# Designs tried in a protein design chat: VHH binders against q9y6x5. Part 403

Target 1, 379 residues: q9y6x5
Amino acid sequence: LPPKLLLVSFDGFRADYLKNYEFPHLQNFIKEGVLVEHVKNVFITKTFPNHYSIVTGLYEESHGIVANSMYDAVTKKHFSDSNDKDPFWWNEAVPIWVTNQLQENRSSAAAMWPGTDVPIHDTISSYFMNYNSSVSFEERLNNITMWLNNSNPPVTFATLYWEEPDASGHKYGPEDKENMSRVLKKIDDLIGDLVQRLKMLGLWENLNVIITSDHGMTQCSQDRLINLDSCIDHSYYTLIDLSPVAAILPKINRTEVYNKLKNCSPHMNVYLKEDIPNRFYYQHNDRIQPIILVADEGWTIVLNESSQKLGDHGYDNSLPSMHPFLAAHGPAFHKGYKHSTINIVDIYPMMCHILGLKPHPNNGTFGHTKCLLVDQWCI
Short names: E, the ipSAE of ESMFold2; O, the ipSAE of OpenDDE; V2, 0.75 times the mean of E and O plus 0.25 times the DockQ between their complexes.

## First folded at step 16 (VHH)

Design wi38 (framework vhh_5j56_2)
Fold by ESMFold2-Fast, scan of step 16:
Structure wi38 (fold): chain B 379 residues (1-379), chain A 127 residues (1-127)
Amino acid sequence: as target 1 above (379 residues)
Amino acid sequence: QVQLVESGGGLVQPGGSLRLSCVASGFTFSGSDFHAIGWFRQAPGKEREGLSDIYGSSESFTSYSDSVKGRFTISRDNAKNTVYLQMNSLKPEDTAVYYCAAGEYIRGSDHWTYDYWGQGTQVTVSS
């Protein structure tokens, strides 16, 4: 039997939620598996970029999904959630499901993970669902487990994505303990359903399962707004992305636009592309615009209007509020082991190892995850 | 062709109660965990104020603004595709046009949008 792996993402699951709320089903999962308390994600700390980093092991500047909204000046193409199926945007990297399908005779399955409904290097996931937020967690789980149990060639890599707690995090903010408690309890119940379904189908003991997330969430406020219209007139630039990382395409001289922006707010850093801090690994890609604005944690960039967001992400990846966690269970993983921190790009080479795949060149370090694995010498 | 129709407004004395109804067509509340119905109000010369919302498919999540918490209760009947706002202990300052709106969370946009609005129902609290 070849090794099998199910990768599950709960979007926007901030690591410290585990300390502030009760998760009986997740704790039972961890008790016989492993927990990484913090995963340091890539900059910018957004959904599409970080989901693609998990499955490629690459920084955003290397895999090409550099934001949830992007512009390519050469081709005049624009990327947004409504236009994410153009392979052009995804072809700068090879995600793990493509590698899985091209090495030996293996299949992949996907329920809603970003990129899995797109042919990448002329290869689409063997089984997939077109993205539709109206499809329930239960239906996604039913399809994934059916494909894991009834496929030829065998499904060895499967992905499952859920939009919570990101949706509620934006609506209520992470400091709303009453509402977040209810949302997180619902997620814990879904984890219980997942485990129970795998047990009923005889998959649980021989399947490797990773539960992780792409980013965290921080509290925003109407008292923490940066009005971009107070700095610069709309006639001087095209706005590619707004908040909390603004991507600015100048319509006039770049230095002139930079000078209008650089002292606009004490709660926002303004960078020429070549001056973006090296630690972000967010510089070497044509989709990164000539001027980038980075708001301080909890600050929202607006265009002469209020913001409805009580929670947001996209901020500096050194912030603990932006960090998710990783939990895993299965034959590849130790039981009852806790690890402090890994980088989100480290997940890809670990998954390749579990599946017996040769990884494409990547920014992850296998040594960072070896202590999680039973077949590795850690100590 | 999403349509929302409010009803149940009227004149009521201070301390009284009203139940507003919002009937949706072309949109099923329980069809997605990421569909919401919200209640809003607008008094003459004031900006529109959010009061309460409800979302989720199998389990409903509800919220309330501080001005109405403990007095107003939102609920839904999925079979009738109807959302209710039960308003108790009404005050003169609750006088406004009340609107229901349908919204959705969109992955990658990082916000909930209320794109479909009813025409409103008048609530007047006076002796």
Scores: ipSAE 0.698, ipTM 0.850, lowest interface PAE 0.9, mean pLDDT 92

Design wi39 (framework vhh_5j56_2; at its last fold request DockQ between E and O 0.93; V2 from the best seeds 0.90)
Fold by ESMFold2, fold request of step 21:
Structure wi39 (fold): chain B 379 residues (1-379), chain A 127 residues (1-127)
Amino acid sequence: as target 1 above (379 residues)
Amino acid sequence: QVQLVESGGGLVQPGGSLRLSCVASGFTFSGSDFTAIGWFRQAPGKEREGLSDIYGSSESFTSYSDSVKGRFTISRDNAKNTVYLQMNSLKPEDTAVYYCAAGEYIRGSDHWTYDYWGQGTQVTVSS
């Protein structure tokens, strides 16, 4: 009976939502499995980069998905949330579903996880859904469970992605307790449906399930705007990405652009690429632009206009507000164990271990997750 | 094709009420958790301002700008594919063309994007 793993992401699920809101279904899942209270994610704390870090174990500079919006100066290619299908962007790493389905008698299935509808190294997930936000959680789950139960070769690795609480987090902000409690209750109900579906289909006892997220969310405000137009004319640079980490491609002398920006706001750090702090592991890739601007938590970089966001993410990955959680249940995991912290890149080698896969070179540390696993000596 | 048609505008005295309707065709807004219908307005010489939106497939989720919170209420009737904006305690500064728009959320966009717009309906709050 081959080991099987379902990896689930609820986008933008801040770790402290677990203690500040009620999750009867998720808490039952945790009670019979494991919890990692905080997962330290990778900088920048954006959706595409962190989802790819989970499945590759690599920092963004190493896997090449360095933002939700990217530009390659040599090929003139653009990447965005709506233009993400070119394998060029994804081919600097090998995600776990590719490695998994290339093993004898194994296949992979995917419902909307970033990259799973792209032929990475000429290999696309064996079963997948093209991204479409209008596809319900129920339909995503129905497809995943159908593939887990009915495929030959068997599906041994599956992923499922859902856009909440990120979508509502951007609209309301995490401090809107009334609206966020209704959003999070719906997510908890979806987790309950997930568990019940797996039980009804006879999958629950032998399937390893990881529920995690890519990042958290912080409160924004119209009182916390950084107006780039007040500091520099648009004609001096090309804007590749805006907030909260702006990616600036100078059209004129780089030092002149830097000097105009460095004193623009006390709430924004301006880095030449070579001066980006080493702790970000965000320097050694051509897709990282010559100048980046990093807003302080809760501040929004704008171009001479107001912002409609009340919540955002993408900030410094040391900020607790940017950290997701990880919960897991299944035969590989202990029952009733809580762990303080892992790095998001540690998830990949753990998943490879569970599935019996040889990990590619990566930045994760298997030792950080040993205490979650029943077959390991906990140190 | 996607079409949004506003109605219910007109002239009203300060302190009065007005109800706007937005009828959608070419899509069903309750068929997706990540489709929203929003109300916007634009006064002459001013930027377009977002007022309220409503989204969700079965349970409705709503948002309001600070300028209208407590005075305006958004609602919908899924069977009629219609969204309403109930405007109470109207002020002269509420005078504008009011638009409904359809938007969506896409993974990694970090914002809701409104790509389909109605033609607008005039609301005038004056003596």
Scores: ipSAE 0.845, ipTM 0.927, lowest interface PAE 0.7, mean pLDDT 94
Fold by OpenDDE, fold request of step 21:
Structure wi39 (fold): chain B 379 residues (1-379), chain A 127 residues (1-127)
Amino acid sequence: as target 1 above (379 residues)
Amino acid sequence: QVQLVESGGGLVQPGGSLRLSCVASGFTFSGSDFTAIGWFRQAPGKEREGLSDIYGSSESFTSYSDSVKGRFTISRDNAKNTVYLQMNSLKPEDTAVYYCAAGEYIRGSDHWTYDYWGQGTQVTVSS
């Protein structure tokens, strides 16, 4: 039988939460598996882009999901959390669940992972849930495990997504130890539920499970605001995305807009598209707007509107506060092994290897994950 | 249909207390970890501001704005599908129309969005 893999994401789970809070269930999971302490994600450090990078192995400029909010100037289409179902946005890459789904005697399943409820290249998972935040983790878990256990053809790749601790991170900020400890305890309990369910169904020993996240969370404050309205009139541009990486579509000469913004704040870098630093791998896509603004860590770009968020993400992907973790368990993985860092795009070739899939061209490096795998040499 | 109905507003002297109620119908706010009930207020000539919210299914989580922290307390009764705002140590500057709203968190939105609003209840703090 082909190997099986469950990919689980807890949105916004900052890597250092593991050091600062108690996770008895997750620690047990790690003890019996592997841990990557820090995962360097892709720029920008947002939900849709990074989740798609995990399952494609591509930088955002390559897979085409370059933000949570996008605009295509040619088609005049918009992408957002409320408008993410158009295959137009997803078809610049082939996610692993599609690759898996197209194999004989295999199928894919998904519980609310970004892009999984969209036909990509005219292919959709045999089993999936339409996104609905009101659906409990239990129900998502029940569906996923049912599909993994009873499907024909068998589900060999499944994804499971949960919105915490991101939702609460935005609400409280990551430095609210009182509230975040309660939030993170709930997440650990959910991990306990996951493990228990897998054991009860007899899947635990044979199923490869990856628990990871897309990004971290940094503390924001009302004292760290960058008001664009103080620098440029709103009539001179269209805002495609706001904070902490603003996407600016000029309505007047681009240079004029740039000149009005370049010195707006000492806590914000302003880039023409062609001048975006190469290390971001965030230039070669038409969906990236002519000007981007990148706020420093903990700073919020606002209009004449007060920010209600005490935590945010999307900042420079080199910042530790933006980094998630990766833990894994199953027959493909060692037991009791810890690794310092990998790149988030490295997950894709690893998953392809585990599943015996030929990977599409990608930006990941399989060599970075060899030490996690029992069938590979770790040098 | 979703409906929110506020009550409990009125006239009170500075330093006094009021307890507002928000009865929700058409949905159960405790049915999801990502559904929130929030209290807002709007004073004449000012923008609407968020004061407090409560969310969570089994365990509730609360938040407060700095303007009301330590004075206001949000709570809920799941059986009655009602959210309360206990307002203590009221000040003249607390005078406003108070609204409750129902919201949710959506993946990729990076914010809590409130879509349903009550009619509001007037709170006046005056000597």
Scores: ipSAE 0.932, ipTM 0.966, lowest interface PAE 0.4, mean pLDDT 96
Fold by ESMFold2-Fast, scan of step 16:
Structure wi39 (fold): chain B 379 residues (1-379), chain A 127 residues (1-127)
Amino acid sequence: as target 1 above (379 residues)
Amino acid sequence: QVQLVESGGGLVQPGGSLRLSCVASGFTFSGSDFTAIGWFRQAPGKEREGLSDIYGSSESFTSYSDSVKGRFTISRDNAKNTVYLQMNSLKPEDTAVYYCAAGEYIRGSDHWTYDYWGQGTQVTVSS
């Protein structure tokens, strides 16, 4: 019987929420498992890029999902949250469910994880749900547990994605303790439902479960806006992505566009692609536009209008507000172990080890996660 | 597919109250955790302003703009597929056309997008 792994993401679950709110169900999960207090995600700190980094172990410049909005100048293709099904965008990497299915005749199952409803290298998750935000957590959970318990060849890797607390984080901002308390309590109750369902089905003791997220959330304000229209006229560029990282495709000389932008606001950094800081690992991909604007934490780039966002993400990945956590339970993991930090790209080689898969070349370091695992030496 | 119809507008004196109603067809308000119904207003020569919204399948989550917080209350009747805006302590500055809109949050959108709009109902606060 091969080992099994369920990877669960609660989008936008900022690591320090664990310190500021009570999570009785999650704390019971952690007590008999492991906690990584913060996970340093990849830049840009957005949903599609970081979800793909978790399952490939690659920086965004290497896996090719470099933003939630992308443009390819050669093919003239556009990528967005509502136009994400073209395999072209996903084919620069091999996600773990594809590797799982191609090594030793195993099945994968997916409930809404980004990329799982797309054939990647002509391989789609064995069982999957097409993305639809209207499908409840309970229906996603029901399908995943059915597939884990009733599949041939066996489902050994399963994913489950939920849009909260990101959806409410954008609306309320992370500093709205009253409303965020209610949102986070509901998420903790969903974690309780997950554990109870796995126990009722006899899966709990033999299943490895990882609960993690792609990024955090920071407070935004109407007092912290950068009006791009006050910097440069629309006729000089095509806007590929806006905030908090603007992707600028010049219609005129690149240097002229750069010169109009470079001193426009003290609250954003303006980079020519080759000048993007090496620590971001955000340079070596044609989908990264010739000029990138990076807003300071909590600042929103706008086009001569107000912003209704009270929370956002996408900012510098060194910011603790952008970091998620990772909790895990199961036969592969120690019980009651707490670890300070790992990189989000380290999750992939750890998962490959748990599943007995040979990882594709990746940017993760297996050594960073060894202390979490029962079959590894930790000094 | 989705249609929204507002009612309950009219003329009221300062300090008065009105209750606006928004009836939906083509979907149920409580059918998804990621569908919101919002109230917006627009006065002549002003930008459209978001006032309040309500979302959630079982438990309702609500938000309010600073301009109406404490005076307006949003609620819903799932059996009638209707959202209400109870407007108390009305001021002349509240004079506007009030719109009901249906919004969605989807994975990676980073914002709630309101794509379906009612025709609006006029609220006039004047002596």
Scores: ipSAE 0.855, ipTM 0.923, lowest interface PAE 0.5, mean pLDDT 93
ESMFold2, look of step 17: ipSAE 0.820; ipTM 0.925
ESMFold2 (binder alone), look of step 17: mean pLDDT 80; pTM 0.812
OpenDDE, look of step 17: ipSAE 0.911; ipTM 0.957
ESMFold2, look of step 19: ipSAE 0.819; ipTM 0.925
ESMFold2 (binder alone), look of step 19: mean pLDDT 80; pTM 0.815
OpenDDE, look of step 19: ipSAE 0.912; ipTM 0.956
ESMFold2, fold request of step 21: ipSAE 0.839, 0.821; ipTM 0.927, 0.919
ESMFold2 (binder alone), fold request of step 21: mean pLDDT 79, 80, 79; pTM 0.811, 0.811, 0.806
OpenDDE, fold request of step 21: ipSAE 0.930, 0.932; ipTM 0.966, 0.966

Design wi4 (framework vhh_5j56_2; at its last look DockQ between E and O 0.88; V2 from the best seeds 0.00; counts 0 for: unsure alone 60.2 < 65)
Fold by ESMFold2, look of step 17:
Structure wi4 (fold): chain B 379 residues (1-379), chain A 127 residues (1-127)
Amino acid sequence: as target 1 above (379 residues)
Amino acid sequence: QVQLVESGGGLVQPGGSLRLSCVASGFTFSGSDFSAIGWFRQAPGKEREGLSDIYGSSEGFTYYSDSVKGRFTISRDNAKNTVYLQMNSLKPEDTAVYYCAAGEYIRGSDHWTYDYWGQGTQVTVSS
């Protein structure tokens, strides 16, 4: 039988939370498996783009989910966190669950992972839950484990998504030790429940489990606001996305809009699309707008208003505060191995290897993750 | 249909206390980790200000703004579908209309969104 893999994301889990807070259950998971201390994610460091990068191995410009808010000028279509179901947005890539379930005698299951309730290339996850934040972690886990145990053809790849610690990170900020400690303790308890459920159902020994995240979180403040209305009139542009990477569609001459913005704040970089730094791999897609504004870490772009956010993400992907971690356990993985860094796009070819799938062309490098795997020569 | 009804407002002297109640109906709060009830206020000529909220299915995670931290306490009674705001050490600058609101968090939103609002209850702090 082909190996089985469960991919779990806890949204907004900053890598250094592992060092700064106690995680008895996650640490037990790591002790019997592997840890990658920092995962360098993709720019922009937002939820939908990075979850799709994990499952496609592609930079955002290549898979087409370039932000949580997007606009296509030709079709006049809008994408948002609450308007994400049109396959148009997702069809520039093939996610691993599609490749997996099209194999002979295989299916895929999903609980809330971005894109798994969308028919991508006319293919939706074989078993899935429509997104609903009101569904408890326990119910998500119960569905996933039921599908892993009871499906024909068997479920060989499953995903599970949880909105924390992102939700609380935005509310408190990562520096609120008292409140984040309570939130992170709950997450560790959920990881304990996950492991215990897998053991009780007889899945633990032969299931590969990856626990990871899409991005981190940085502290924001009312003292670090960039008021866009102070620099440019609303009538000169359409705002596609605001903070911390604003997407600007000019209504007048692009150079004129650029010139009004370029000196707006010393805490914001303003880029014409062709001038976006090459290291971002964020240029070659029509969904990337003609001008983007990139706030410095901890700064918030606003429209002549205060901001209630105490934590945010989406910043430069070189920032350690934007990096998640990756932990894994199962028959494919070494036990007690720690690795410092991989790229988030490297997760896809590793997962394809574990599942015996032929990867689509991608930006990941299998060699970066081979030391995590028992069937590979590390040197 | 979600409905929120505030009560417990009134006139109080500086340094006094007041307890606001928010009774929810048509709102399924219990058992959801990403549903919240929050308290907001709006004084004349000012923007609406978020004060506190409570969320989480069993933990009851709480948030307090700097303007009320240490003086106000939020709590809930799930059996009565009610959220309370205990307001102590009241100051004249606390004078406002106080609103409760029901909100949620969804993946990729990057913020908590409050879509259902009560009609408000007046709180006046003066000598």
Scores: ipSAE 0.835, ipTM 0.924, lowest interface PAE 0.7, mean pLDDT 93
Fold by OpenDDE, look of step 17:
Structure wi4 (fold): chain B 379 residues (1-379), chain A 127 residues (1-127)
Amino acid sequence: as target 1 above (379 residues)
Amino acid sequence: QVQLVESGGGLVQPGGSLRLSCVASGFTFSGSDFSAIGWFRQAPGKEREGLSDIYGSSEGFTYYSDSVKGRFTISRDNAKNTVYLQMNSLKPEDTAVYYCAAGEYIRGSDHWTYDYWGQGTQVTVSS
């Protein structure tokens, strides 16, 4: 039988939560599997881009999902969290579930993972749920595990997505120990439910499971605001994305807009597109706007509007607060092994290896994950 | 369609208490971890501000703004599909129209969005 892999994401699960809070179920999962303590994600550190990087192995400039809000100047199309269903945005890459499903005697399943309810390259998962935040974790889990267990052709790759602790992180901020402890306990309980469900169905021993996240969360404050209206008239540009990385589409001369913004705040870097640091791998895509603003950690870019969020993400991907973790369990993985760091794009070639798929060209390095796998030599 | 109906507002002296109620119809907040019902207020000449919300399908999570923390308490009765705001130690500055709102969190967002609003109830704190 072909190997099976379930990829689970808890949105906004910062890596150091594992050090600062108790996770009995997750720790048990890790004890019987592997842990990567820190995963360096891609810039910008947002939900749609990073989830697509996990399943493509590509930097954002390459797979084309460069933000949660995008604008294409040629087609005049918009992308947003409430408007993500147009294949136009996703077709610049081939996600792993498409690759998997195109193989004989294999199918893919998905519950709420970004891009999975969209036909990409004219292919949509055999089994999927349309995104609906009101659907419980239990229902998502039940559907995924049913498909993994009873489908023909068999589901060999499945994704499961959950919006916490990101939703609560935005509300409380990651430094609210009282509220976040309750939120994270619930997440751990969900992991317990997942493991129990797999065991009850007889899937646990043969199913490879990866639990990961797309990004972390940093503490924000009303005392750390950057008001763009203080620096430039709103009539001079179109805002495509706001905080903490603003995407600016000038309505007047780009240089003039740049000059008005470049000294707006000591806590914000302003880049012309061609001057974006190479380390971000965030330049070579037409969907990246002519000017981007990057706020320092914990600073929020605002207009003349009050921000109520106490936590946010999207900052420099070198910041530890932006980093998620990766844990895994199953026949492909060692037991009781911990690894310090990998890049988020490294997950894709690893998953391809586990599933016996030929990977598309990608930015990941398979060598970075070899030590996690029982069939590989670890130097 | 979703309807939210506030009640419990009125005139109270400084230091007094009021209990607001919000009955929701067409919106079930207890069934989703990402559905919220919250309280907002708008004073004359000021912007509407968020005060408190409750979300979560089980025990529930609560949020309070700094302006009301320690004085206001949000609670819900799932069987009645009602949310309450107990307001204690009221101040003249609390005078405003209070609104109940229902909303959700969605994937890829950075905030909770409230799409449904009640008509509001007047709260006046005056000696």
Scores: ipSAE 0.902, ipTM 0.951, lowest interface PAE 0.5, mean pLDDT 96
Fold by ESMFold2-Fast, scan of step 16:
Structure wi4 (fold): chain B 379 residues (1-379), chain A 127 residues (1-127)
Amino acid sequence: as target 1 above (379 residues)
Amino acid sequence: QVQLVESGGGLVQPGGSLRLSCVASGFTFSGSDFSAIGWFRQAPGKEREGLSDIYGSSEGFTYYSDSVKGRFTISRDNAKNTVYLQMNSLKPEDTAVYYCAAGEYIRGSDHWTYDYWGQGTQVTVSS
């Protein structure tokens, strides 16, 4: 029978939560599997961009989902959650479920991973749920496990997405140990439910399971605000995205807008598109605006308003607070192996290898993940 | 359609207590982990501030702003689809119109959004 893989994301699961809180179910999973302590995500460190990087192996400038809010000047289309089902935004890359369906006589299944309810290159996940935050983790899990057992052609790639701990991380901030301990305990219980369900259905021993996340979380404060209105009048620009990476579309000369912004706050960097640091791999796409503002960790860009969020992400991808982890279990993975760091784009070629798929050209390096795999020689 | 009705406001002396109630229709906690009822207030000449939220299908996760933490307690009765705000040790600076609002968290939003609001109930703390 062909190899099977379930990819699970807990949105906003900061890597160092594993050191500061107890996860008995996740620790049992890791004991018989592998742990990557830090995953270096792509810039910007946001939900849609990083989820699409996991399943394409591409930097944001290459796959085209460059932010959670985007503008295309040629078509005059705006991307937001309400417009995320337009294939236009997703068609600059080929995600793994599309490759899985097209290269082999195999099916894919999806419970709310970003992009899976969109036809991409005229191919939609064989089984999927339209995004609805009101659908419980248990219902998502029930559908995924039903599809893994009762599909023809067989489901060989399945995805499962959950909004926590991102939702609570924004509300409490990652340093609220009392409240975050309750949230993270619930997530550990959901991991326990996942493992128990797979065992009861006879899937556990023959299924590869990856548990990962798209980004971390950092503490914000009402004392760390950058009021953009104190820098520049609204009449000079159109705001495409605000915080912590502001995407600025000038209504006047670009240099004039840049000059008004460049020295306004010691807590943000202002870049002309061509001056964005090469290490970000965030320049070569028409959806990246002519001027980008990047706030320092823990600083929030606002428009003459207070911000009530105590946690945020989107910051520099070199920051450990922005890094998730990766844990995995299954016949493809070693048992009891710990690895320090991989790049988030490395996950895609690893998953293609596990499934026997030929990867599309990508920015990942298979060599970075080979020590996790039983069929690879690790020096 | 979501509708929210606040009650329980009034005049109290400093150090007194009030319990506000918010009855929700078209919105329920029993089947959603990412739906919240929040309490907000707005005093004359000041911006609206968030005070407390409750969310989660079974857990009843609660949030409190620093200005009310330890003095205010949020709770819910899922069968009555009602959220309460118990306000203790009231101060003159707590004088405001109090609103309940129904909100949700959606992947990629980076914040909880409150699209449905009650009409408000006046709380006055004065001698």
Scores: ipSAE 0.819, ipTM 0.909, lowest interface PAE 0.6, mean pLDDT 92
ESMFold2 (binder alone), look of step 17: mean pLDDT 77; pTM 0.788

